# Ledger of designs, part 48: VHH binders against Riboflavin biosynthesis protein PYRD, chloroplastic (PYRD)

Target 1, 366 residues: Riboflavin biosynthesis protein PYRD, chloroplastic (PYRD), of Zea mays (Maize) (b6trh4)
Amino acid sequence: PRLAAGALSGRCQAQAAGDLDDAHYMRRCVELARKAAGHTSPNPMVGCVIVRDGRVVGEGFHPKAGQPHAEVFALRDAGNLAENATAYVSLEPCNHYGRTPPCTEALINAKVKEVVVGMTDPNPIVASKGIEKLQGAGISVRVGVEEALCRKLNEAYIHRMLTGKAFATLRATLSMNGIITNQIGKGADQSGGYYSQLMKEYDGVIISSDLAKMSALPLSREAGTNQPLCIIIAQGESSRLHIPSLSQEHASRAIVLADSPVTVEPAGVEVAVFRQIDLESILQLLAQRGLCSVLVDFREAGESFASLLNDFQEDKLVQKVVVEVLPFWLASDGLSNLAFGGSQSFPLKNLELRDVNGSVLLEGYV
Below, E stands for the ipSAE of ESMFold2; O stands for the ipSAE of ESMFold2 at other seeds; V2 stands for 0.75 times the mean of E and O plus 0.25 times the DockQ between their complexes.

## First folded at step 23 (VHH; framework vhh_5j56_2)

Design ad6 (from ac4 with S27G P28S G29E S56P Y106W; at its last read DockQ between E and O 0.81; V2 from the best seeds 0.00; counts 0 for: pae E 3.6 > 2, unsure alone 64.9 < 65, grease 25.2 > 24.2, SAP .697 > .668)
Fold by ESMFold2, fold request of step 24:
Structure ad6 (fold): chain B 366 residues (1-366), chain A 127 residues (1-127)
Amino acid sequence: as target 1 above (366 residues)
Amino acid sequence: QVQLVESGGGLVQPGGSLRLSCVASGGSEFTFSSYAIGWFRQAPGKEREGLSGIYPSGDSSTYYSDSVKGRFTISRDNAKNTVYLQMNSLKPEDTAVYYCAAGIYWEDFYSFPFDYWGQGTQVTVSS
């Protein structure tokens, strides 16, 4: 519904305040964590809120890999007010020593009385160890508050952890009459547009070599964004590939995956040659390089690029689809199958839609 | 070149037991005692789930997912480069492909990744 000023209405808040207070503070953790979207991979996005006497006394989030965890920032912000407070954290506190003390020890030393955890760590080696450490020190622990929201926040991190492959989203644009188009909707790649937002959120974007030759490489127009790695698929390519929008000093923003040796202009672009390019191997490689998420941007696709998507549902290679429908009816040479990809029929789950500058954006899970 | 091979799957009746093995191998730089090993499963039409894992140092306080707690036990034998998953009191809902995965323990990660995965072994629980 469009009535979205707040989650709560009326006087019923008093009767359910305990449960709603937990949910409220955990949603704030998720909100804080999202401030680091696009900056934390391969680490998850994590937020922490310290509450005392019904008031937030400290907040923090994990800003990027190599920086302190969310709990450290929140405890520093709270200072001595953390004593006998409740700490809300979207992901189970770590319980391992590294360059800094574990977050469990930081919480114990601050003498918090209670910790509320959104989700346990998805890694089965460390799962529950943070919770058990806190409980062993006499701290009350509650688990699972807004768990679905906390899991959705880090769905790519979880997917990589559980499968060893990057989380993949397929993006395509269609006309109203079902023709795949190579143009994205007006304004989609500008600041605030959905495409610009996707480029902020995803660690990498997979495109065809034809798109790379004809267009500027995908990037986000959102302020302060780490740009995604551009993965260019060169199947059946001649011995030379020119990427006109890419300068040599930015060569590290792209990698070319080819099925035969190819010389790339500009110099300095990494080239990896495979006997056979397939999506599973690409997703494994990207995960090994530290990418949690990739967008497969289906534009200027020939049959070889499209073949990467054969049976993607059966093989569980793509988790999410995003389809933009343009308000155009394109000319066609009679009836034809203009269908996009795949050899299997399947329903999408959790379908959502948005109006986007005169177009419709549909998204759903495989 | 770390390789993981699962074995010990098969058909078993409800209430029965199986023991899965995950045997690890690699080149001269491979030291099994440096790897944490996790067990995962994926039932048809379901998301993959983590079941349990074991630190490089061997037995320690061990996590088990709620779906298997009290019925499954993980252990490792560093001399044989092997991790075991003892599965007791099996139920039809335990039917899945079971995978092992290995990761290099690094203390400064929020949580360390599994870079090496086995191909999986099928477990079917039916009568």
Scores: ipSAE 0.426, ipTM 0.773, lowest interface PAE 3.4, mean pLDDT 85
Fold by ESMFold2 at other seeds, last read:
Structure ad6 (fold): chain B 366 residues (1-366), chain A 127 residues (1-127)
Amino acid sequence: as target 1 above (366 residues)
Amino acid sequence: QVQLVESGGGLVQPGGSLRLSCVASGGSEFTFSSYAIGWFRQAPGKEREGLSGIYPSGDSSTYYSDSVKGRFTISRDNAKNTVYLQMNSLKPEDTAVYYCAAGIYWEDFYSFPFDYWGQGTQVTVSS
C-alpha cells in the first residue's frame, strides 16, 4: 500500500492548520494495515496512528499472526509523545490477557486522552469490551470513523468470523462474445497485473486438477508475497497426479482434495480423500486451517469442478465475482457460457469496472 | 466431535416472545465450560450477523448487537451443556435462521474462531 497524494496533502494541511478530521487519520490506519496484506490471516489487518497537537507522532500496523498488535508498535513509535494524544485504530483494541497485557492497558498506561475506533470487533464474545475498558479508565472513545472502509479492509476476516467459512471469490475469463476461456489476459500474472495482485491478497486458490497438470500453479509475482495455498480438486482422478510446476521444496504450498486415493508427485503434498467433495465443506475446512479468503479460479474446469458452483447464491458460498473480459471475439471454441450458479437469477451488487492492460475487469458482490 | 443443536424456533406474532436453546454434545473429553458460545442470525438475502455471546464461565457481562439490545438475553447452563437466547418484543425484522456457534476461548490473539456451528432454527415473526 502506498501513501496517496491526497493523504499526504491532508496530513500536511492538518499540521499547518491543525484541523484535519478523523477520517484522514483513519484512512492512514487502513493504509498502514494494507502493508501486511496476505500476511495476517487468521488475524485481521490492523493499523494504528497516534496524533498529538495535529501531528502524527507514532504509527504501527500488525505485520502477521503471532506478532504484536498495531497499537503496541504505534505506542512504541510515539514514546512519551503518546501522553495526552489521540490514538486512531482501525479495529477495536483487544481487552484480553495472554502472555502480555492487552492493548487497552497499553493505551491506558500511555495516558492517551482519546481513542478513535474504525470498527468494533465482529466476534460477539469480545465485541465492545475494549471500548468499555477504555471508557472506564476515563478515556474518550469515538467509534465508527470510516467504518465502511475498515470493514471492507477485513471483509474476509469478518465473513470467516460470522460464518465459519472462508470468504470466496469466483474468478473467470470471458471473450467479448461471452465464451469462457482458460487463458488469462496478457500481463495479468506479471508484477502489477491484477491476477498477480489477487494471488498476493488471497490466502488460498482453488483450482482444478487439469489446471495443475497443464500449467504453473497460481502464484503472485509481487515482491514480499506470502504465496497462497493451492487447493487442487481431484474428482475422478486416476491413481496418480503429477504437478510439474511444483517442486518438493514447495510441496506445502499445495493440498489435493480427492474423491479416491491418489498418489501425488512431488512427494510431501497433502492429500485428503472424501466420499463427496462440495464447496461448503471445502470452505469450512479452509477456515478451520486459518484461511480467511479463497479464490475459485475457474480455468480448465471440467464438469466435476463446475458442479462445485451449482448453488452458490442459494447457499451464500461465494461472496464476490471477478470476471476478466478479453478484447477479442472467439469462434465457438471453449465453453459457450458460464452455465453454473444454481437455479436463481440475481443482480450483482456494487459493480465496478476497470481497464487492465487492454482487457476489462468486472467485479461485483453476490 | 462437538455437535450443536438449536431448537425452539417457530412462528410467532409481532410483540411475542420465544426462547431458543443451543445444546452441545461431544465425547468423554468434551468440556462444555471451556467453550464460548455465540448466537448469530441470517435473514434471507442478508449477511449473517452476530447477536450476542457468552463467556465459558459466565452468564452475564456479554455483548448484544444494537438491533437486539434490551430485547434479547443470553444465558448458559453448563450443567445441561446448553446456551439460551430469550427473545422478547419480537419484530418482523427478527425473522431469520438463528445459529449457535462454539469456539475455545483463547486470550492470546485478536480473536478466536468459531469451529463448531449448529444447523440453525427458523424464527418467523408475522401475522
Scores: ipSAE 0.425, ipTM 0.778, lowest interface PAE 3.4, mean pLDDT 85
ESMFold2, look of step 23: ipSAE 0.329; ipTM 0.729
ESMFold2 (binder alone), look of step 23: mean pLDDT 79; pTM 0.808
ESMFold2 at other seeds, look of step 23: ipSAE 0.394; ipTM 0.762
ESMFold2, fold request of step 24: ipSAE 0.384, 0.409; ipTM 0.755, 0.771
ESMFold2 (binder alone), fold request of step 24: mean pLDDT 79, 79, 79; pTM 0.809, 0.808, 0.808
ESMFold2 at other seeds, fold request of step 24: ipSAE 0.357, 0.284, 0.396; ipTM 0.742, 0.710, 0.756
ESMFold2, last read: ipSAE 0.340, 0.320, 0.409; ipTM 0.730, 0.725, 0.770
ESMFold2 (binder alone), last read: mean pLDDT 79, 79, 79; pTM 0.810, 0.809, 0.810
ESMFold2 at other seeds, last read: ipSAE 0.410, 0.383; ipTM 0.769, 0.755

